# VHH binders against Bark storage protein B (BSP): the designs that were tried, part 29

Target 1, 288 residues: Bark storage protein B (BSP), of Populus deltoides (Eastern poplar) (Eastern cottonwood) (q09117)
Amino acid sequence: AHLRLGLVFTSDNNERALQDSGLYSPDSEDSSVDIAGRRFHSGTLNGSSIVYVKTGSHSVNMATTLQILLARFSIHGVIYFGNAGSLDKKTMVPGDVSVPQAVAFTGVCNWKKFRSEKGKLVFGDFNYPENGENLLGTVEYEKIKMFSPSEAPKEVFWLPITKSWYNAATEALKDMKLRKCYSDECLPGEPKVVFGSKSSTSDFYVRNKAYGDFLNDNFDAKTADTTSASVALTSLSNEKLFVVFQGVSNVAGETSSNSRVSYLASYNAFLAATKFINSIPTPRLACE
Key: E = the ipSAE of ESMFold2; O = the ipSAE of OpenDDE; V2 = 0.75 times the mean of E and O plus 0.25 times the DockQ between their complexes.

## First folded at step 10 (VHH; framework vhh_7aqx_2)

Design w04 (from v01 with F34M S35G; at its last look DockQ between E and O 0.01; V2 from the best seeds 0.00; counts 0 for: pae O 12.8 > 2, placed apart)
Fold by OpenDDE, look of step 10:
Structure w04 (fold): chain B 288 residues (1-288), chain A 125 residues (1-125)
Amino acid sequence: as target 1 above (288 residues)
Amino acid sequence: QVQLQESGGGLVQAGGSLRLSCTTSGFTFSDYAMGWFRQAPGEEREFVGAISWSGGRTDYADSVKGRFTISRDNAKNTFYLQMNSLKTEDTAVYYCAANPRYGYTSVNPQEYDYWGQGTQVTVSS
């Protein structure tokens, strides 16, 4: 018997990608378990043993679901695939897959009193037209306390993806060809896998160009989503290996991509995740 | 002991090229993002470019895009700054830096904890 990998994602489109691929096979007709309103599915993904669960959007849903997964199932590592927005269209465009090296909760902030201490985000800098002060004042980004079994709690901003898995992903996905078309809809260019980026996570999706640019300029964040940092924090807190695959669905500040492009991004992220999963050995339970 | 050492600087005419090298020791080079910064007299230190741990991502200041290229050789614990089409305004002390915390690129010098001593680049008219 081998340990399972945990596969987590948020949306129906992500689940659809998994289902449409034909690569998932349940262990049995009754290989799903309902816990706290979530359905956990045990089976194989292209031959690799997994438990997957759709978590719903936002950090708390992801964290609580993933914690249940880790507590109730023998999981060796966690693979996340999902969708994100690009904060830099020069680097990533819809259809691309981002494998970030680090993710952060950029929604963890201290919203300062107007005309008090100056935070990093100054709303007055974004007035339109450009003048005057802004009653919203300033926001300072804060670190989050991270707990782990092996060390004292510590304050962290960036949460790094597991180095060994990131390296493995880099090798496994080298020159990976992603899908360019879905049905009658094709991307204008050849989609690619992008490594080495940082990603922003908050409980709000970033569609605003100004804020997207702010995140890019100040934190060098190239993608934004609502759950990746939650995956990282939860995995790290449980000392589990993890990796994140983000299908780029849109560009902040631009018109939303059509549903086909969005799905294609999801599917490409899934393909990347699957290729990675199949590239890593799963330890035997006896070696746990 | 962490060490970063720049080399390859010097005097060059405008339009010319230089290649800077930064050789490192005392840490696992392949795990960390590396950056180039420069400081002209009387000015603040500014971001030039950076490269992620794997080399999969590079970032450049707008002022050097299309002219400068960063690369790394993890086997040699060295990364490089190829500077083409040099301008007089490129004159500065160039510093290499390591981001030992995350292995990703950053434009913020405060995220780099290890710095070289710098190498002078002078571009003459």
Scores: ipSAE 0.000, ipTM 0.204, lowest interface PAE 12.8, mean pLDDT 91
Fold by ESMFold2, look of step 10:
Structure w04 (fold): chain B 288 residues (1-288), chain A 125 residues (1-125)
Amino acid sequence: as target 1 above (288 residues)
Amino acid sequence: QVQLQESGGGLVQAGGSLRLSCTTSGFTFSDYAMGWFRQAPGEEREFVGAISWSGGRTDYADSVKGRFTISRDNAKNTFYLQMNSLKTEDTAVYYCAANPRYGYTSVNPQEYDYWGQGTQVTVSS
């Protein structure tokens, strides 16, 4: 038996990066299958056998589509790429690619009764003006229950990237040169791959500097997106290998990047994912 | 020492053909995308065409599509430009350049790390 790699992403811009690369070759002219309104594409990415799918935005779309992928196709492991916001400008800036070692849901919260002292996020710490009590009170972050075939359900906050694949990514992608320009617009510096980060996932975009700083300070989160933890949870629940590649498109609290920089971030995440995919031992569907 | 050396330039009549070669040394040729650029006196440097490290993607400027063909021989560390149906406006110094950025071709000179010295191509009427 041979297995394919699953390549998952959320957006038209992510798919456009794959298509613009010229590195994807479908297995045949009719090598896609529509399931539950999504199109699953079977082919090779620069010689490596993959199935890819555009899932739609946010965690529910990703988890639903990924579960279909894992149930209906013979998948060895899951590669995600997509955009994220930087929570730490000193660590990474737009155009860089983050390869996190762990991701967590930070949008699963218990909004505590007013004057409860147990919440981790205390809205009163962020008052403007800074006097008086804040009626919003506090929010506590919740663990989630993870189900899997081999173990009893357990409570988890940090969802670790597959250790062997994370290590393989660090080896394969060190010193990787990333795309600097799109059209006539170039990044001000050389984009880089950053390893070892932690990442925050929520169903809301983190554009606010104060909240971004809170996540960085309290969780050591360097990036925020809306998807990565759902990839992690679904993959771990199905006992599949996985890895996450995040293209930084903006910095929380700063002027938003334009559409060209956002596309460049997607493209760089795609490049990192592709180089990783080509570096790992998977059987090719050739000579059949 | 990294070296890119163009050769094959010269004088040719309009409608003629010319083949440029770019011989490389001092770096791992198969890891680089390669590009041809040209510059006429008093003009800006112009993208001509590029080929990915594997040869799986080629891009050409609109002005040369259908007339110019780019190829590479990774076993010989050599990059080629076949120019057919030459026009007087093709007169320029032609440069080869190497781009280390995995997985795509670039029209932007700032993404190329290594450059040749150039070879003159003159197309007479």
Scores: ipSAE 0.045, ipTM 0.564, lowest interface PAE 7.5, mean pLDDT 88
ESMFold2 (binder alone), look of step 10: mean pLDDT 85; pTM 0.866

Design w05 (from t04 with N99L T105L; at its last look DockQ between E and O 0.01; V2 from the best seeds 0.00; counts 0 for: pae E 17.9 > 2, placed apart)
Fold by OpenDDE, look of step 10:
Structure w05 (fold): chain B 288 residues (1-288), chain A 125 residues (1-125)
Amino acid sequence: as target 1 above (288 residues)
Amino acid sequence: QVQLQESGGGLVQAGGSLRLSCTTSGFTFSDYAFSWFRQAPGEEREFVGAISSWGGRTDYADSVKGRFTISRDNAKNTFYLQMNSLKTEDTAVYYCAALPRYGYLSVNPQEYDYWGQGTQVTVSS
């Protein structure tokens, strides 16, 4: 028996991408299992053994679902694909796929008392027009406590993608061609895979330009989503290899892309994930 | 122990160029925005320019805009002031300063927590 890879994503559109590809084949007609309201699907993705599950949006849904996946199935590693917003239009545009090297919970904060404590994010700095104080005061970003079996708990901000998998992804996908068109809608340029970025994760989606720029300027975050850091934290906590693929669906501060472009981004992320999955040999287990 | 140390100052002719460096230690470099200030004899300390934590944002005084550029290297805990097309009025002691805030570039020296000792820049006619 081969070890399985866990494939996790959040949305119906992501699942649709998987289904529309025609690359997934269930192990059997009854190859799905319902656990805690989630449906886990066992099969093959273009010949590679996987279990995939749609987790729903936001960090808690992702973490809870992924933990179940890791606890109940023999998973060698975790692959995430999903959608994200670009925080830097110069680097990434809708349709592109980001393979970040690190992700962080940028929603982990201490909201300070007005005129009492000083955080690093000062809402008054973003007043319009620019003047005066803001009753929202200031926010201080905090590190998150990370647990793992092999070491003492530690506080971390950046959660690195598994180095070996990141490197493998960069090699496997360096010349990858992504889809430029979906139906009658085409991207204005050739979509690309972008490596080496950092990503922001919070339980709110970032569409605000000012905050997007803030994240880019101060954390070097090029994309923002709601789940990537949860994938990282959960995987690391279980000492599992993991990698993240983000289809860029929009640019923070700009009008939302149409549904076709958004889907295309999702589909491209899925393709990237699939290509990577197929590039990884899965070890055989002597006996199961 | 927090330290900021300027280097690269000196004498230069008008129209010339200098590059100042500020090397830091004792704190998390990436958590700070940085700025350059200068003070001429008999004058108040004035804002020259600033750069955000990851260099995505910069701001400059009007008097130096287009001539000076600030950059940073987080791997080296160092940020820089590239000064081109120097003028005699650029003569001053240049100070580097650290601001422990994200997304905020202050022109007010009182908001900065840490300062260097300064480096003399003299531009001759």
Scores: ipSAE 0.020, ipTM 0.465, lowest interface PAE 4.8, mean pLDDT 92
Fold by ESMFold2, look of step 10:
Structure w05 (fold): chain B 288 residues (1-288), chain A 125 residues (1-125)
Amino acid sequence: as target 1 above (288 residues)
Amino acid sequence: QVQLQESGGGLVQAGGSLRLSCTTSGFTFSDYAFSWFRQAPGEEREFVGAISSWGGRTDYADSVKGRFTISRDNAKNTFYLQMNSLKTEDTAVYYCAALPRYGYLSVNPQEYDYWGQGTQVTVSS
């Protein structure tokens, strides 16, 4: 009867954040169902009716699971939370939460043939220690075709977050206090929510500083993950509302965070997602 | 102005019981999670227990689990600590503290927005 909110995430750490919060109540003792090996949980998150699912890592797992969620459950909109790396430490650092305005696949590329100079990433610029012949050539970043019921397929690079939900998130999350400490470890400063960023999604982790700087300089991308654009593409193709919350767990090119900081990032993204979910009204049958 | 006020402290023999209350004003009570902390002379404040904004999740320090019970009454804007089977080690000043509704249940005192003035609990042998 009522449309529910879909809450999607990829990892055990994300699920642990949800469970540690104590905010989730299942609808019944057996309110879960397994479909294609994923477990879909029906219940409430601090009073709001949701279906949640741990999808598995990377874009293919997310897209597969999310399409099942949208096809088999009555879902009004999709909320994603998960970890991401910062590409710009001046904007955000570990523990912060990014609420992007747009996301894009940056792993959809055409590797150009020998001696092509047409691509945006020219591998020869990274020869070291000696300037040598660029035998790897260049990579062009490509648009993807987005299919939807309401219009002809179109080529898209930036996938926009749902405007109304982005605006609602900016109101609900302003001045939000995020978690600073876990066990014996505290973040060096007060974590914050950052709005309006652009985010890069690819199937490879961006831990390299030079490539992170390239993404930031050429796409204005502030974060990188392996998942967010697949949430956007699947939601847009099904014409569902969606929003993305990214907990910053590391900075590209810097020493990887320990497991405690990684968990804080997951928890802070979860807190932001939960507060957003509780701020929006549940759709009613009279509105269908 | 936000205020938290503890009451119900006093002197109790070991094995006895005591109930602390924390009365709140100046904010929407249902928007906050609440915790009890305690501090013995010369020690840091120690987490005792916490309750979520809707009352369904509680957490306790290992030293008090099974003996102490936290509850809340949204109609009275009041938060409680029932202390049973008291030990001399429970002697401390007890503080109530508040954290925003969507805050996690935190054991770290630096994360709490508001604090009471404290109430003394003394357990004699």
Scores: ipSAE 0.000, ipTM 0.196, lowest interface PAE 17.9, mean pLDDT 86
ESMFold2 (binder alone), look of step 10: mean pLDDT 82; pTM 0.840

Design w06 (from t04 with F34M S35G Y104W; at its last look DockQ between E and O 0.01; V2 from the best seeds 0.00; counts 0 for: pae E 19.5 > 2, placed apart)
Fold by ESMFold2, look of step 10:
Structure w06 (fold): chain B 288 residues (1-288), chain A 125 residues (1-125)
Amino acid sequence: as target 1 above (288 residues)
Amino acid sequence: QVQLQESGGGLVQAGGSLRLSCTTSGFTFSDYAMGWFRQAPGEEREFVGAISSWGGRTDYADSVKGRFTISRDNAKNTFYLQMNSLKTEDTAVYYCAANPRYGWTSVNPQEYDYWGQGTQVTVSS
């Protein structure tokens, strides 16, 4: 039987990075199948056997599609790449790639009744020009229950990336050359891979500086996206190895990057994912 | 296994100061948020203050704000409570606590999985 890696991403821009690379070769027979409206592609990425799928936006689409991938295909481990916003421009800027050690849902919340016991996010602390009572009150962040075959269900917040794969990524991607230019648009500095971060996932984009600062200050989160924690939860529940590659496309609170910089972010995340995939053993490529 | 041990408690006159320490072992201290709680005899356990795993956020109960300061030294695996301008109402057993899976501060004692044995602080009038 084939042992394949699962490569998952959400968007047309992510898929375009894969396609533009020229590194993907579909299988000669049965190279795709449609399940639940998503197309699962079987082939090789620069010689490594993969199944890839574009899942659609946000956590529910990712989790649903990834569970189908794991149920219907023989998958050894899961590689995610996609775009994220930086919550800390001192740590990373557009064009950089983040490889987090842990991810968490920060959109699983109890929006408390007005004048309830204080939660973690207190809207009155963000009043302008001065703090005070606020009718939006407070939001309590909640743990999620994680189910797995090996343990009783437990309430968790931080979902750890697979340690062995995280360590392999740090070795494989050290001194990696990332793409600096798209057409006539170049990043102002050398893009880099940043390891060891924590990442926030919610079903809303974090463009707001005050909330981005709140996440960084209160969760030590360096990036925010809409999908990474769903990859982590689904992979951990199925006891599959996984790793996350985030291309930084913007900084919370700053003017959004143009479409070329956003594509560079996708492409750099794709490059990091591909180099990682090619660095781990694929000793059996039978029937490719 | 995870261990938390408080020290620095004792008897002090009102208006005085004490510094509590919480030494820790059995976990990577820099990954955990830490909290101080207190309990007077016959009372419920009360939040005092908390600090994030990286030290960038502190939260305090209103009753101690401006008088108490929380800090941590990740190199020494130690968590501190500096108590100034002590009042008789501050008399309690003080507990340090850790959330093993969070960098997040919390006022809720149910969110802390590891607890010390407590140290008595007595403030005489």
Scores: ipSAE 0.000, ipTM 0.126, lowest interface PAE 19.5, mean pLDDT 88
Fold by OpenDDE, look of step 10:
Structure w06 (fold): chain B 288 residues (1-288), chain A 125 residues (1-125)
Amino acid sequence: as target 1 above (288 residues)
Amino acid sequence: QVQLQESGGGLVQAGGSLRLSCTTSGFTFSDYAMGWFRQAPGEEREFVGAISSWGGRTDYADSVKGRFTISRDNAKNTFYLQMNSLKTEDTAVYYCAANPRYGWTSVNPQEYDYWGQGTQVTVSS
């Protein structure tokens, strides 16, 4: 028996991408299990053994669902695909797929007392017009405590994607052609897979340009979503390999893309994830 | 120019079989979910079945489930409806339609942007 890969995503559109591809085959008619209101599906993705689950949005839903997946199923590694916003239009645009090298919880903060200690984010710097103080004061970003079986808890900001898998993804997806058009709606340029970026995760989706620019400028974050860091933290805490694929659906500060473009981004992320999954061998259970 | 053309309709006896084809042009076929609808005289157009853009999902009306099968060939830009065990109640004009929304199936005819002219299917007792 071979170990399975865990495939996690958040939305109905992500699930539709998976189902519409025709690449998923359930193990049996009853190959799904309901746990804590989540449905876990066991089968194969283009021949590779997987368990997939739709987690819903935001970090707690992702973390609790993924933890159940890891606790109840024999999972070798975790693959995430989903949607994100671009924080740098020069680097990534809608339709592109980002494979970040690291992700961080940028929503973990200390909101300082007005006129107290100065945090990194100073709301007064963003006044419009540019004058005066802001009663919201400042916010300081904090590290998160990370637990793992093999070492003492530690404070971390950036959560790195598994190095071996990141490298494998880079190789496997080299020169990958993504879909440019969906339902006669075409992207203005050829979509691409972008490697090496950092991603921001918070329980709020970043659509504000000013804050997006702030994240880009201060943390070198090129994408923002609501779940990637949760995937990373949970996987690391369980000492599981993991990788993240983000379809870029929008640009912070700009009008939202239409539904076709958004879905195209999701689908491209799914394709990237699938190509990666098919490129890596899964060890046999006997090897554990 | 977008074109959807149905073929394969005709007269058949109850219990018989027909295979309808829908040939398409003028749009990216593989980006669209495809659906079959039918309309009997004096009745509203009703959903028969649909298939997602890459064929990963099919849906059928309860009235045709187990008897009808939908398939597609994206390389040929063609959509199919295999009708088995036909009944007199299946008599209608059959329409093929294209749905751009997420490439997903829908029972709602309003979600389909392109329609064929229809092909008559008559099932005699």
Scores: ipSAE 0.012, ipTM 0.335, lowest interface PAE 9.2, mean pLDDT 91
ESMFold2 (binder alone), look of step 10: mean pLDDT 85; pTM 0.871

Design w07 (from t04 with D31Y F34M S35G; at its last look DockQ between E and O 0.01; V2 from the best seeds 0.00; counts 0 for: pae E 16.7 > 2, placed apart)
Fold by ESMFold2, look of step 10:
Structure w07 (fold): chain B 288 residues (1-288), chain A 125 residues (1-125)
Amino acid sequence: as target 1 above (288 residues)
Amino acid sequence: QVQLQESGGGLVQAGGSLRLSCTTSGFTFSYYAMGWFRQAPGEEREFVGAISSWGGRTDYADSVKGRFTISRDNAKNTFYLQMNSLKTEDTAVYYCAANPRYGYTSVNPQEYDYWGQGTQVTVSS
């Protein structure tokens, strides 16, 4: 059987980017199938054979859908694209695309008893106008247990992007031009691809500057989203290649971008994902 | 075999300066947050300061802020403590430690899995 690439994303905006590109062609027969309430689409993206699916938001929807994709289709590897917030405006701003080296769940936490000194996020440090006692206390970040066929379960925090695919992405995208304008709205500068970052995933959106700064300062996280670590965990657990493309749509703590800039972020992430997909070898035809 | 080795300790007069080094081997140094801790006779081991794995975050105990500076050189696998304006109260065995769990700083010694053997710093009056 022929191996395809899995292209996964969460939102209508992400799907619109794919549709607006004109680069997707459905297969002539059996071009979609519904499984567990989600529609899986088989076709080609600018000539490369893919199965794509819109998963719905957040990690549980992504992990559930991705596991179905990997179990029911012949998938060589997984490409994710979607929006993320920047935690470091000196590194990346709306319109840029982040290609992280590693992602982590930062929403898996132990909320410690009040007066415990064991947590890493100390709410009293963020009191206004002065630091001090805060009845919320502290939060300790936890590793998660990763299961796979080839190894005993292990506790992990950082989930690494597939090295060979990360390296291929750096080569394929190094001189990439991204879209600056949509309709009558243009980004203030030239958008760029940023490699080598770390990324934070949680089921809550990080719009708060103080928490965004904490994540940056303590994890060197440059972006935050709600899904990337679930793509990583599910892919690693199934021993599949994967890579993540994040379109920056906002900066934590700053006024949110409008819908046009948010769409540009999705579109630029889609462009990066597509160029990567077209740059990797076509899966080998069945030999026997 | 993970190894951490402190050096640079010794005897110094109050008001003087010392620079401690912690050389490391057996792990990828750039992945670890690093910390300095100290222990005087009859006291618990106390936090001195810590630096994140990439060097952008530093935290210091209140008792040393403004006098001590932590730095790291990931190319040399080495972690430093510059101690200025030393006081007799700074007399202790100084330990370097590595936290492999997360790349962030921690004041809590239980978060550090790897420890050096310690180096004596004695500040005379």
Scores: ipSAE 0.000, ipTM 0.184, lowest interface PAE 16.7, mean pLDDT 87
Fold by OpenDDE, look of step 10:
Structure w07 (fold): chain B 288 residues (1-288), chain A 125 residues (1-125)
Amino acid sequence: as target 1 above (288 residues)
Amino acid sequence: QVQLQESGGGLVQAGGSLRLSCTTSGFTFSYYAMGWFRQAPGEEREFVGAISSWGGRTDYADSVKGRFTISRDNAKNTFYLQMNSLKTEDTAVYYCAANPRYGYTSVNPQEYDYWGQGTQVTVSS
């Protein structure tokens, strides 16, 4: 039996990118399995053995689907590609691909009593016009409990991408050229792969500029999505290697990109993921 | 560039036969379920039939079941609609479409991402 890589993503556009690439080949006509309403596909991506599954959006869908993938298939490591919003236009713009070094659940919070304890996020600081108190009070960010087979549970905020894979990705994707155009629409600049960033994950998508800036300023988060931290937590809990590729689809505070730009971001993330997958060896299971 | 091009339409007498073809390019044909839709003047676009990516499953509207047959040739990136025993009510513009969702068929036109320009089929009495 050969170990396979797990490829997870959330949306129809992500799946479309995979299919449109022509790089995926199913093992057979019946190489898909339905489990708990999800469809798992076994095949090869440009020669590398994979199982891919569309998980749907948000952390619970990702976590439950990925856990099934890891429990039911012989997976060596997990590759995520998807879409994210930029929290720093100077660093990342639509069409770019982010490879973060760490991700965090920034939606895990304690909403404090008004005029009681002071959290890090003070809503009154964001009043418009300025001044006055805000009945929403303050919110304090919390760490999450992370479970692992090899150690006692621990509280963590940042979930690091697997160091070896991150380094491998950095090397493999060096000077990678991404797609600039889709159909009749082209990006205004040359898209790029950005390494070394941190990413924010919550069950709400960040489109608000003020909050985006807050995340950037306080946590050095350059992108925001709804699933990356779930990939990290689940993978770590199962002691699996993992890496995250985010196609930047929009900028927080700005008008949403058109569907073509969004797709292009997905496609670029997919290309990055594929290039990475092809750069790493997949171990063979020793015949017991 | 994604392209879907229908051909084979035309004028035919009731009881006659036509074979429509849809030639595709710009996407991985074998990964997509393919569907035929039609739209008569003043009517909504309606599902005619579909075939899964591997051709193992076909679905048809009740109105065409037993008369129409869908097939595909993945090596040629071509999709077919064989129409037999044509009726006047079959008169419409026929569209081919591609559904990327797991390569399975759908009756919902909203699930299809790529569409052809359509070919006119006219059945005379």
Scores: ipSAE 0.000, ipTM 0.214, lowest interface PAE 15.6, mean pLDDT 91
ESMFold2 (binder alone), look of step 10: mean pLDDT 86; pTM 0.880

